# VH-VL binders against Cytochrome c oxidase assembly factor 8 (COA8): the designs that were tried, part 54

Target 1, 167 residues: Cytochrome c oxidase assembly factor 8 (COA8), of Homo sapiens (Human) (q96il0)
Amino acid sequence: APERGAERRDTAPSGVSRFCPPRKSCHDWIGPPDKYSNLRPVHFYIPENESPLEQKLRKLRQETQEWNQQFWANQNLTFSKEKEEFIHSRLKTKGLGLRTESGQKATLNAEEMADFYKEFLSKNFQKHMYYNRDWYKRNFAITFFMGKVALERIWNKLKQKQKKRSN
Key: E = the ipSAE of ESMFold2; O = the ipSAE of OpenDDE; V2 = 0.75 times the mean of E and O plus 0.25 times the DockQ between their complexes.

## First folded at step 9 (VH-VL)

Design j24 (from j1 with heavy chain F104L; framework fv_ebrasodebart)
Fold by OpenDDE, second read of step 11:
Structure j24 (fold): chain C 167 residues (1-167), chain A 124 residues (1-124), chain B 108 residues (1-108)
Amino acid sequence: as target 1 above (167 residues)
Amino acid sequence: QIQLVQSGAEVKKPGASVKVSCKASGYTFTSYGISWVRQAPGQGLEWMGWISAYEGNTNYAQKLQGRVTMTTDTSTSTAYMELRSLRSDDTAVYYCARDQLYDLWTGSSPFDYWGQGTLVTVSS
Amino acid sequence: QAVLTQPPSVSVSPGQTASITCSGDKLGDKYAYWYQQKPGQSPVLVMYQDSKRPSGIPERFSASNSGNTATLTISGTQAMDEADYYCQAWDSSEDYVVFGGGTKLTVL
């Protein structure tokens, strides 16, 4: 079995979103887009009487969020680095300056940039396929636990109604 | 085999000029650029500038602007670096290195091949 | 101009892991390159684009970039790994190449 060399994923610094929801919040809060991943973080509400199933769901959602944040932070960084290197490499090859006469960054034309995007997507195709696979797996698991939690809540409400009728 | 072969050691007086050559072989010369890097005795690496062998465009380190000229001869696959108004602090080993133009996207790296270095001594 | 800062020296025992850091402003947004230079020799590229290894470079060499710090790691360091190591970055805005100050790795 060829030892899959563990590509040490350059962990983008986990910029913990400094988003702090109000302390008295009884619902999930969505923060502004993270500067690295461009994903909006969710601060999950913790009920006072959180059930073991609810806790498991919350943890799974948190882990999935962190996984997404890390993936996209790294992808965006890689994309930015490669894009910049590509642009400058092409400009150099063409004998063009990196800056226009107006002092602005020189850019490539739309056709050349289309080639970059095509190549980038091609190069990262497998990575994106694995991401999509894992994304579906994670979200399926979350949805499954959401269903369980919903059933648990219904059951608990029914028990409470029965107790009120007996008194 | 890719190889960069530099000219021999030079001894110059202050105020003189030196021209170092770098002959490239084993690859398409015009598909790459050449960067020049120098290293003073016991010091680190200092980038001097870059030249495209395709278009001949150059970019020099700000510190050396006005004193350095880089050129290429495509017919001989040779790059040249001329440094003028030499000072004692220009005493260094001068390296040429292959610097990629468009192959950076393919996962190739700049400075993947280096010359053997040319010692330039500036002494009174 | 961007400045890359390296420790002047790192010492490691044979078989141990050596780590050489390179810190610079906005280095996290750029690719880091690493060069090995032995006494009296030309520099040799050992790592490119943060973590890629050129052909012929041993697998014990690895690199990473986190935040504004690039790190070269040599696992199972050997006597032959004793050299000066330089990090390098390219400032695309001004087409300027910057080298770190270099780190002398001593294998004790």
Scores: ipSAE 0.518, ipTM 0.808, lowest interface PAE 1.3, mean pLDDT 89
Fold by ESMFold2-Fast, scan of step 9:
Structure j24 (fold): chain C 167 residues (1-167), chain A 124 residues (1-124), chain B 108 residues (1-108)
Amino acid sequence: as target 1 above (167 residues)
Amino acid sequence: QIQLVQSGAEVKKPGASVKVSCKASGYTFTSYGISWVRQAPGQGLEWMGWISAYEGNTNYAQKLQGRVTMTTDTSTSTAYMELRSLRSDDTAVYYCARDQLYDLWTGSSPFDYWGQGTLVTVSS
Amino acid sequence: QAVLTQPPSVSVSPGQTASITCSGDKLGDKYAYWYQQKPGQSPVLVMYQDSKRPSGIPERFSASNSGNTATLTISGTQAMDEADYYCQAWDSSEDYVVFGGGTKLTVL
């Protein structure tokens, strides 16, 4: 049987960062950067009279935020893991220990690390292209629904004006 | 509560096709991918392919390319895996599992939830 | 595609530490995942991203991944841990998923 806590499984160190928005806010609130993704989470304001269309837009924005947070949290974790393994591998090749005489983690100079950065960027180029493609697709969908919400609000105002005129 | 519920067991003749369903609930279906993994009797796990529930993009295992098709129906939060030109060595339990949204992510998501499995028996 | 090699079987006495290895070329450069499967049941995720434990998995499960070898360690092994264990890796440079051949853990 799947564990009861499975839906809270952490596929990246934090998933989505927790934060407390200011009380009595009638606007979206932006929190501090997440420790893993380094992105600022947004707490979306829920209007008292939210329409089904407005709810769909808000859910889409929330889901896009979660997707974005998960992507960058995992990217940062992968970068850190691969950096450590690269350093470890190079130190072994040189016959050096993983720790300095002072007990600090041994490291490589900037010239040696440049090779890692080039390899990492090259390895992740296609992944970042897919991320950008999907980021634009999600923002296109959000913009589309924002337009639909705007039209709904205009239509509602028009209907109110018609009622005032007919009465 | 996150669940993946698969269709029931199937018995097929060689040369036939089988289509297994996997109904997701308890999460936003379009925020994840679905991988299909099979296991022949007494054997290990074999990855068959992956599909994005958001875009419908697929990646199939090379061994199965040309015989397998994966699809999703977002209105019912259901993933499907169709395997054609069945052979006796396709007899296996077929699993769906929740996976990452993008196939080139750097090991971002485990297979954290699995369906109960669907036994497909191919007999002459 | 990459191949992950696991020993076919590992035996331990109750209360002893079990160690299950998974070897692959530059596996330490990738995230390793571990699944437990009991007879007639679906696999269950027991470790993810090399060394992280899902909620509900006992603390006696731990894992590491370095160089060419990932290792699943079960301390104080109990009869209930008897199962097949599979390692799995993602390769972000090649759109593929690979599983190890599986290790049958016997607790006698």
Scores: ipSAE 0.000, ipTM 0.467, lowest interface PAE 15.3, mean pLDDT 79

Design j26 (from j1 with heavy chain W105F; framework fv_ebrasodebart)
Fold by OpenDDE, second read of step 11:
Structure j26 (fold): chain C 167 residues (1-167), chain A 124 residues (1-124), chain B 108 residues (1-108)
Amino acid sequence: as target 1 above (167 residues)
Amino acid sequence: QIQLVQSGAEVKKPGASVKVSCKASGYTFTSYGISWVRQAPGQGLEWMGWISAYEGNTNYAQKLQGRVTMTTDTSTSTAYMELRSLRSDDTAVYYCARDQLYDFFTGSSPFDYWGQGTLVTVSS
Amino acid sequence: QAVLTQPPSVSVSPGQTASITCSGDKLGDKYAYWYQQKPGQSPVLVMYQDSKRPSGIPERFSASNSGNTATLTISGTQAMDEADYYCQAWDSSEDYVVFGGGTKLTVL
């Protein structure tokens, strides 16, 4: 069995989005994009009479969100670091300055950058495949629990209607 | 085998100049740069500057601007570092290191190979 | 100029885990490199790009970068690991290489 080298996930600092929804909100709120992941965080509404199924769904959604935030924060950071070193390395190799005469950061041409992107995607292909797999698994589970919660709500509404008819 | 071999120890007087050589072997010299790093006795590492062996472009630490000159001879695969107007605080072991920013394609890392160091003593 | 701060010394018992930190402004946005230097020897690259290990470096060496702090970790520290350790980063804005002040690791 090939020992899966546990790539110690460099935990990007969990920048908890300081987005606070209004206290009287009765619905989920979407925050601004996180500066690291570029994903918009969702603040999930907690009903006063939250059922065990609803709670489980909420927790699963929260965990999935956190997982996504961490993944993309780390990926974006890695991408940025590698891109920067690539550009500078190529410029140095070409004997070009890191800054233009106008003081702007020197850039590579589109062809050279295309090579970078291609290679970056190639190197990270497996990582992205695992992410996609896990993303589908998580979302499938969420969808399944959403269905259960929907059925529970329908059942509870029917019971309430029956009680009103009997009185 | 990749190797950087530096010139021998030097003793200089204040105000003099020293030129340290670094001969590279085992790799394509012009595909990389050379960085120079010095270490005063009992002190940490201090980056002095960098030179491209391909284009000859240089970047020096601000502290050493005007006093340091780095050159390369591609025919002999040798890098040179000259430090002028020597002071007592220039007493250090001087290292050359192969330096290329991380090459995304080859996986080469900066400072992956070092010379053995050259002791330069500045004394009155 | 960016300054990288390291503890001046770290002590560890044989077989224990040693952790050496390197802190700097915006270090989280840069790759960290680590070097080992034994007395009278040249520095040796032990970690590059935050967490990558060069060939020939033992697996007990690992590194990470979180926030503005890079950390070199040596698991199962051995007597032979006693050395000075330096972190390094490259400032892309000024094309300047910065070393930390170094950390003396003592294996007691």
Scores: ipSAE 0.483, ipTM 0.802, lowest interface PAE 1.5, mean pLDDT 89
Fold by ESMFold2-Fast, scan of step 9:
Structure j26 (fold): chain C 167 residues (1-167), chain A 124 residues (1-124), chain B 108 residues (1-108)
Amino acid sequence: as target 1 above (167 residues)
Amino acid sequence: QIQLVQSGAEVKKPGASVKVSCKASGYTFTSYGISWVRQAPGQGLEWMGWISAYEGNTNYAQKLQGRVTMTTDTSTSTAYMELRSLRSDDTAVYYCARDQLYDFFTGSSPFDYWGQGTLVTVSS
Amino acid sequence: QAVLTQPPSVSVSPGQTASITCSGDKLGDKYAYWYQQKPGQSPVLVMYQDSKRPSGIPERFSASNSGNTATLTISGTQAMDEADYYCQAWDSSEDYVVFGGGTKLTVL
């Protein structure tokens, strides 16, 4: 039905061990942030009489979510790894240890970290351009299919009324 | 398990009509579309049109508009393609393919499963 | 602008990398698809949405799509890869499917 699915979205409480939507849910369900991507997954409600167009929209949204999760998980892991390598390399060049006498991790000042951020952004410029291109492709697809689903629902309601009146 | 099975080869005279069938199995027929693609001997692939198995909506290649009709029978999970006013240059292998019904805004229309093909020969 | 251009033929030795191009105006703004067809057989989807591989397609198949050119790359080419390859995209102006002319890959 039209009133089902997206009227209300539930969020998982803190400490949920697995993201598992409630059985017989009649609306979309939002989970906790993924450990690696830091994005919240959405489990979409599937209507009992889902049209092929509605299924295509849902699949596009699910696939876009999976693509985003994978991209940002990989990006965050790469950033963390390269940041740590950069810090270790600079400390070694200065003849400094990786930890202070108190056992805390040694850090670089803001000016030195600015060098890393500049290099990281420059190195990943093409990757981010391709991400943005694909993100726009996916969002245009989702937006247009949302419009088509809305038109389909209006058309089907009109057809249903006409059929009932003709009977 | 997912399979598209087409009708057998046809030999027709110029001016006749041919109707090719494509029976789907192993999936929910009404959740997908069927595209028709033909291939003349030694030539490349040519898209003819598609039909939604749910709504019955069709979209035909402009070159074939007025000569082609696509239909479905949901009770038998079968798609049909009828081509009228046959010419010698309509001689081709005709394929049905499962179409995920992506619209043109996405630039996306994968044909993930194909029928075995139906040879239609138009004698000249 | 509604035309996808492929080279008619590409020849490689076994184990070499084969590259098959597909050119069209602003093709990189659309999703590209690739099909493999062996003699007497139906086409088989080998790459979809520019760079994704269907289940069952070997990892040596990869693809890209940027600017005006989509490229199918087969690394460590094997005799079993010998086939005709077709690229495909949507023509957004006319809302129909466009296929490239096909490329015969010969592995000798």
Scores: ipSAE 0.000, ipTM 0.455, lowest interface PAE 17.5, mean pLDDT 78

Design j3 (from j1 with heavy chain Y102H; framework fv_ebrasodebart; at its last look DockQ between E and O 0.01; V2 from the best seeds 0.00; counts 0 for: pae E 20.1 > 2, unsure alone 74.9 < 75, placed apart)
Fold by ESMFold2, look of step 10:
Structure j3 (fold): chain C 167 residues (1-167), chain A 124 residues (1-124), chain B 108 residues (1-108)
Amino acid sequence: as target 1 above (167 residues)
Amino acid sequence: QIQLVQSGAEVKKPGASVKVSCKASGYTFTSYGISWVRQAPGQGLEWMGWISAYEGNTNYAQKLQGRVTMTTDTSTSTAYMELRSLRSDDTAVYYCARDQLHDFWTGSSPFDYWGQGTLVTVSS
Amino acid sequence: QAVLTQPPSVSVSPGQTASITCSGDKLGDKYAYWYQQKPGQSPVLVMYQDSKRPSGIPERFSASNSGNTATLTISGTQAMDEADYYCQAWDSSEDYVVFGGGTKLTVL
């Protein structure tokens, strides 16, 4: 849901409970949205002849995905919890119950809810700034290692070509 | 099972040197680094430096630069730390710890497995 | 050189929540790590990258890091949790590791 989520977007089918990649997958897989983070996990392919540099890149991408999923799962939970606490506190201050006469959860008007959103954004602004900094750091590192892997593959291809001509 | 097994305790005089070994097992040695951390009696932890078993690159704590040398032997999966020109305030337990290979961009280095420690005593 | 400040000791009753702080200038801009050390033993990693928990560490351990302060939280504290706890950060500008002074957690 946040506009700053550059790694993935929700385009998966809704059938989440039985998702299973093939036993011998030869490519990365994108699974259904995680119900807490609302992000789609990537199931990374591990080739038989993976180089140490390729392994480092894959682990870095896996760690970045895990970090991103944990952050947004925690933020979504915090938002829901603090929203409910704010509503309950303001209803008590006004002498109102937690449920309407119809049994639905009581709520606050738009102006009162705007105070919650302002307070939440202010309280969490610093953590989102740190998230953005870490996101940029991780993405620069991933891009750097992608370049190193590309160069390694070019050099290996050139060495194989050179050996073929010498034989 | 991942293990780091260090060499035994040593007693040294001021001005001597000491070389502590750290033998790793249960994982691919060349995929990780080794950090060295010391702890003076009754004191906290002090990081000494790091070596990559993949490339042999090192980073030393600035206060120890010039006195410490870290090396590895990939054929025996063993890391070494040598501290020269010993002083009495170098008396400490010296730990090796497995260190994830890190670079400028990731900024993180957890020490997930530790050796048992090696007591080095420097006294006249 | 960066300095990480921890309280020298924290006392808690069994079953209660213990909170150990680690303060450093702009510490939230760095990743924080936490280690447990019992007398005569090597340190053990209990939290990494601010809030991640290694396999084998009980769920009652949690951590956070923001602003100038990282916090290790132990809920339902048990006698076996009595130990020294160290925070650790990595400073990319000086390419070195810094430990806090340590906090002795006592469970009475």
Scores: ipSAE 0.000, ipTM 0.437, lowest interface PAE 20.1, mean pLDDT 77
Fold by OpenDDE, look of step 10:
Order: sequence, then structure tokens, then C-alpha cells
Structure j3 (fold): chain C 167 residues (1-167), chain A 124 residues (1-124), chain B 108 residues (1-108)
Amino acid sequence: as target 1 above (167 residues)
Amino acid sequence: QIQLVQSGAEVKKPGASVKVSCKASGYTFTSYGISWVRQAPGQGLEWMGWISAYEGNTNYAQKLQGRVTMTTDTSTSTAYMELRSLRSDDTAVYYCARDQLHDFWTGSSPFDYWGQGTLVTVSS
Amino acid sequence: QAVLTQPPSVSVSPGQTASITCSGDKLGDKYAYWYQQKPGQSPVLVMYQDSKRPSGIPERFSASNSGNTATLTISGTQAMDEADYYCQAWDSSEDYVVFGGGTKLTVL
């Protein structure tokens, strides 16, 4: 009797994408969009001779990615919950059920949904402002460290060329 | 003050029907719905169904489909729940509750106000 | 039908923090509601939309929803908090309401 493989119940999404790149990867890998955040995760390559600056850059990128994944996962979930409840509430207010007589899911028109989006954005405006601020700060820092790493790499290449000329 | 006042206790025989009333006051009756929830002695809460006081649309729990009818009288701001073909396991306290999510942005929630409950006893 | 699972009982000493869990499939995708019921009384809404507190509910009541588990937390639990607590969720797919089995909170 073939052992029915226990379908591993996908435990609550720990925001970490289960995407695993090949073991012998020598570069960064981009995964499929995460089901909760809809963001594509990046698996960062770790060089054997990673400099302290490169390591700092990698860690900062990783932390920023995790931060983004968590933020959007939560926002998407909140949006979904609120949207569904809004639709339900409006239908109930109209004395309508969730299903039409034909058994189709009852929907709101575009104008009614526009009210939801307007109110949702208004309610979450401050949260989005803080997110945008922090996003810019983080990306600025990343860009700064990218520049430092680039300079370090150039310097190291120049030193190696000088050593080769002296020998 | 918002209040839901239910009819008094009922004793019925198996196979009979019971009709429980729920009179609403303190709010616009037609702007909300009424849900019915029952609780057997020593048991948990069981949702029975919902009715809109606006157009009278209903949704019933599958378990009670065909046996339950919910109605409203807008002139008296009263909701009614009729349960037919009563069995011993229908013995419970029956609650009406205000059920409307239309005030989503103002922080209103379903089942924010409850009736005092109506005991229905089904005995041979 | 979605089933919400609660512990049948929780005991806490006065002044301590009580935690009541409610677990269900895809509960994380839904809003959780909490009701308090004292003996011989109607249920009272104590938390709505996972973490919102109705007017008149003490600040010691809080709630969260993480993964597929909603949690009601009562900080500084008082004797008056002894009651049955029910979680509730709405299933939009079939438009039905589901209650948890209830948790009896005892303040010792």
C-alpha cells in the first residue's frame, strides 16, 4: 500500500520564502513572487572571500528585503480582509446576499469600490508615508555601500596589478 | 439606548414549531440585519442564520436549512425566527443579535448588541 | 466548514495575564472576533477585527491574529473577568459565521 505522503500542512507563512537556489550557485537568485507579499525574493550569494564591506552590504540588503516582505505581506493581508468585509457590509446594507439568484458571487460596482480604495488609502496614508521614508533611507544606505564596495574592488584590482608589475 | 428584547420562554413538543420574536429599539432597524445564535445547555454558541431588515434577504446555516425561517416586520422593528420540526436537541437558549458591517469605517461590528435570550425547551 | 478550536479552559491568578487561543484553517486571512459570556447572560463583544476594542471594554483586553491563531489577552486579570470566551470568524465563501468551542476562564 503506497504510504500516502503526509501533505505537510503549510504552516503559517513565516515570511521567509521557501525558495532555495541550487547549491552551487555563484550569483544572486531571484525567486518567484511570494504568495503573501507578491514580492520576488532574492537569495544573495556569499563569496568565499567576502570583504567586511561586502558582508555589510549583503546583510543590509537581506534585512531590507525581509523588512519589505513583512510589510507587504501584512499590508496585502489587511487590504484583503478589509476589502472583503467592505463588500460584505455594503451588500448587507443593500439587503443583498453574497450570492445572486443565479449563484454567482455578488459584487460591487466600480464606483462603490472607488469609495473603498479612497478610504483605505486615507486610513493607511501615514503608514505608507513612514514606509516610503524608511524605504528611501534603506535604499540610500544600500546604494552608498554599493559605491564603497565598488571602490574597494577597484582599489584591490589596482594593488594586484602593481604587485604583478613589481614581480 | 440600543436594545433587543426577545419573547419569553417556550416549551414545545417534538415535531412542533416555535416562533421567537426580537424587538429592536434605539437604532434604525432597516439599516441593520439580525443574526440568530443558539446555545444548547452547557454548550457553545451556534450561528443559525441572518436576515436583512432592509429587503428581507436571508441566509441560513446549512444544518437548519428547510427547518428555519427568519422574517422581519419593519413597522414594529421586530425580527422573527421560526424553527419547525423541533427535536430534543433543539433545546437551547436562542439569541438575536444586531448584525451589520456597514459601519466598517466607523468601527461598528457584527453582534455588537444581543437580545436577552429565549429558552426553548423541547420535551415529550 | 471551518472549525475554530479553543482550549476548553484556562486558569489564571488575579493580576496575572490570561491568554486564550483560537485556531482555525485560514484564520489568519480572516478577522477574528471575541465574545465574553458570563453565566446566565448574553454574550458581549469584547474584541472585533482581530485587535479592535469596543467602547466600554477595559484596556486590559487585547487581541491579535497571527498565522492561523487568534489570541485574546487579558492583562491584570480580575475576578470579574471569569467567564466563557468565544472566538468567531466569518467565512466569505459560504457566508456563514463560525464560533469557537469556547474557553472557560477561571480566576483562582
Scores: ipSAE 0.139, ipTM 0.719, lowest interface PAE 3.2, mean pLDDT 87
Fold by ESMFold2-Fast, scan of step 9:
Structure j3 (fold): chain C 167 residues (1-167), chain A 124 residues (1-124), chain B 108 residues (1-108)
Amino acid sequence: as target 1 above (167 residues)
Amino acid sequence: QIQLVQSGAEVKKPGASVKVSCKASGYTFTSYGISWVRQAPGQGLEWMGWISAYEGNTNYAQKLQGRVTMTTDTSTSTAYMELRSLRSDDTAVYYCARDQLHDFWTGSSPFDYWGQGTLVTVSS
Amino acid sequence: QAVLTQPPSVSVSPGQTASITCSGDKLGDKYAYWYQQKPGQSPVLVMYQDSKRPSGIPERFSASNSGNTATLTISGTQAMDEADYYCQAWDSSEDYVVFGGGTKLTVL
């Protein structure tokens, strides 16, 4: 039987551009757009006394960022590859070369490209639906944990006041 | 390396319920979904539904809505399919298959690995 | 609700090219997949995303999907290719999976 793992199906280089946040930053840092996903990565600040709940929230936010960047990097590469294949296929059907006589890349007119965009969107509609669903689920979870962290911080402040009152 | 191993054959009476298991190994269980597909003797393939091992969300075929429940146990990397109110026309081989619909970064390739199948016979 | 139509049977001689069609309304707007099933065995993915071949599937297998028809082509057909073949598509607008009725390929 033919066996394929997900790792062998990776036909697009997945990855995010490297960025170097300032050392000793006390805030989250936003980097330049990733080459493949075109999204700006966020480097999350880790406080010295991070609670387990705060760590869980940060990990969830980091994991969601990685998921989001990988999705768009793959989509952008798939779009570019299929667009190139579509153009080459149409040019071959017309008996034209991949380059014009001037050496520039041969292109299709707006009507022909509209056909490609329509087909691409139709074929990827389900993938985008699942992305949107997962995006909402992830943001709901992040909001939920942000609420828990806020409650933890309120309770810690109340504990400090309680100690002063009991003293 | 990648394997889906299903529970053994079952014989049930009409009106009973059956629960088939599918144990996954050789990959990160929570990065994929599991689809369930059945095949009546001498007939074609019929999709029953799928479940996300990451989220636990499900989508069931309309004809089976209300009779089928799909679940996962991430601690054992096992998916389950329970079919209730069995009828004679539910007699089939039931397959689980790895479904990559929620794996956006590797592209869609539903049903790339299949379990060996579980024969469920419903007879009076 | 969509239907995928396959011929019930196709017969070829060894070494000949077998073509198995799968027809459905605007099937070319959807990804098509192909499975091979031998008696008593689980289905095996032989073609995915219209025209892509999984690792381990011979180069003799190819496929296309355009307009209303997806086609699985087996060139230089061998006795070992004798099996039932099923096409499959995902209809994202209806959120369901559809299989074709299956084609029995006989190699005489």
Scores: ipSAE 0.000, ipTM 0.458, lowest interface PAE 16.2, mean pLDDT 78
ESMFold2 (binder alone), look of step 10: mean pLDDT 88; pTM 0.918

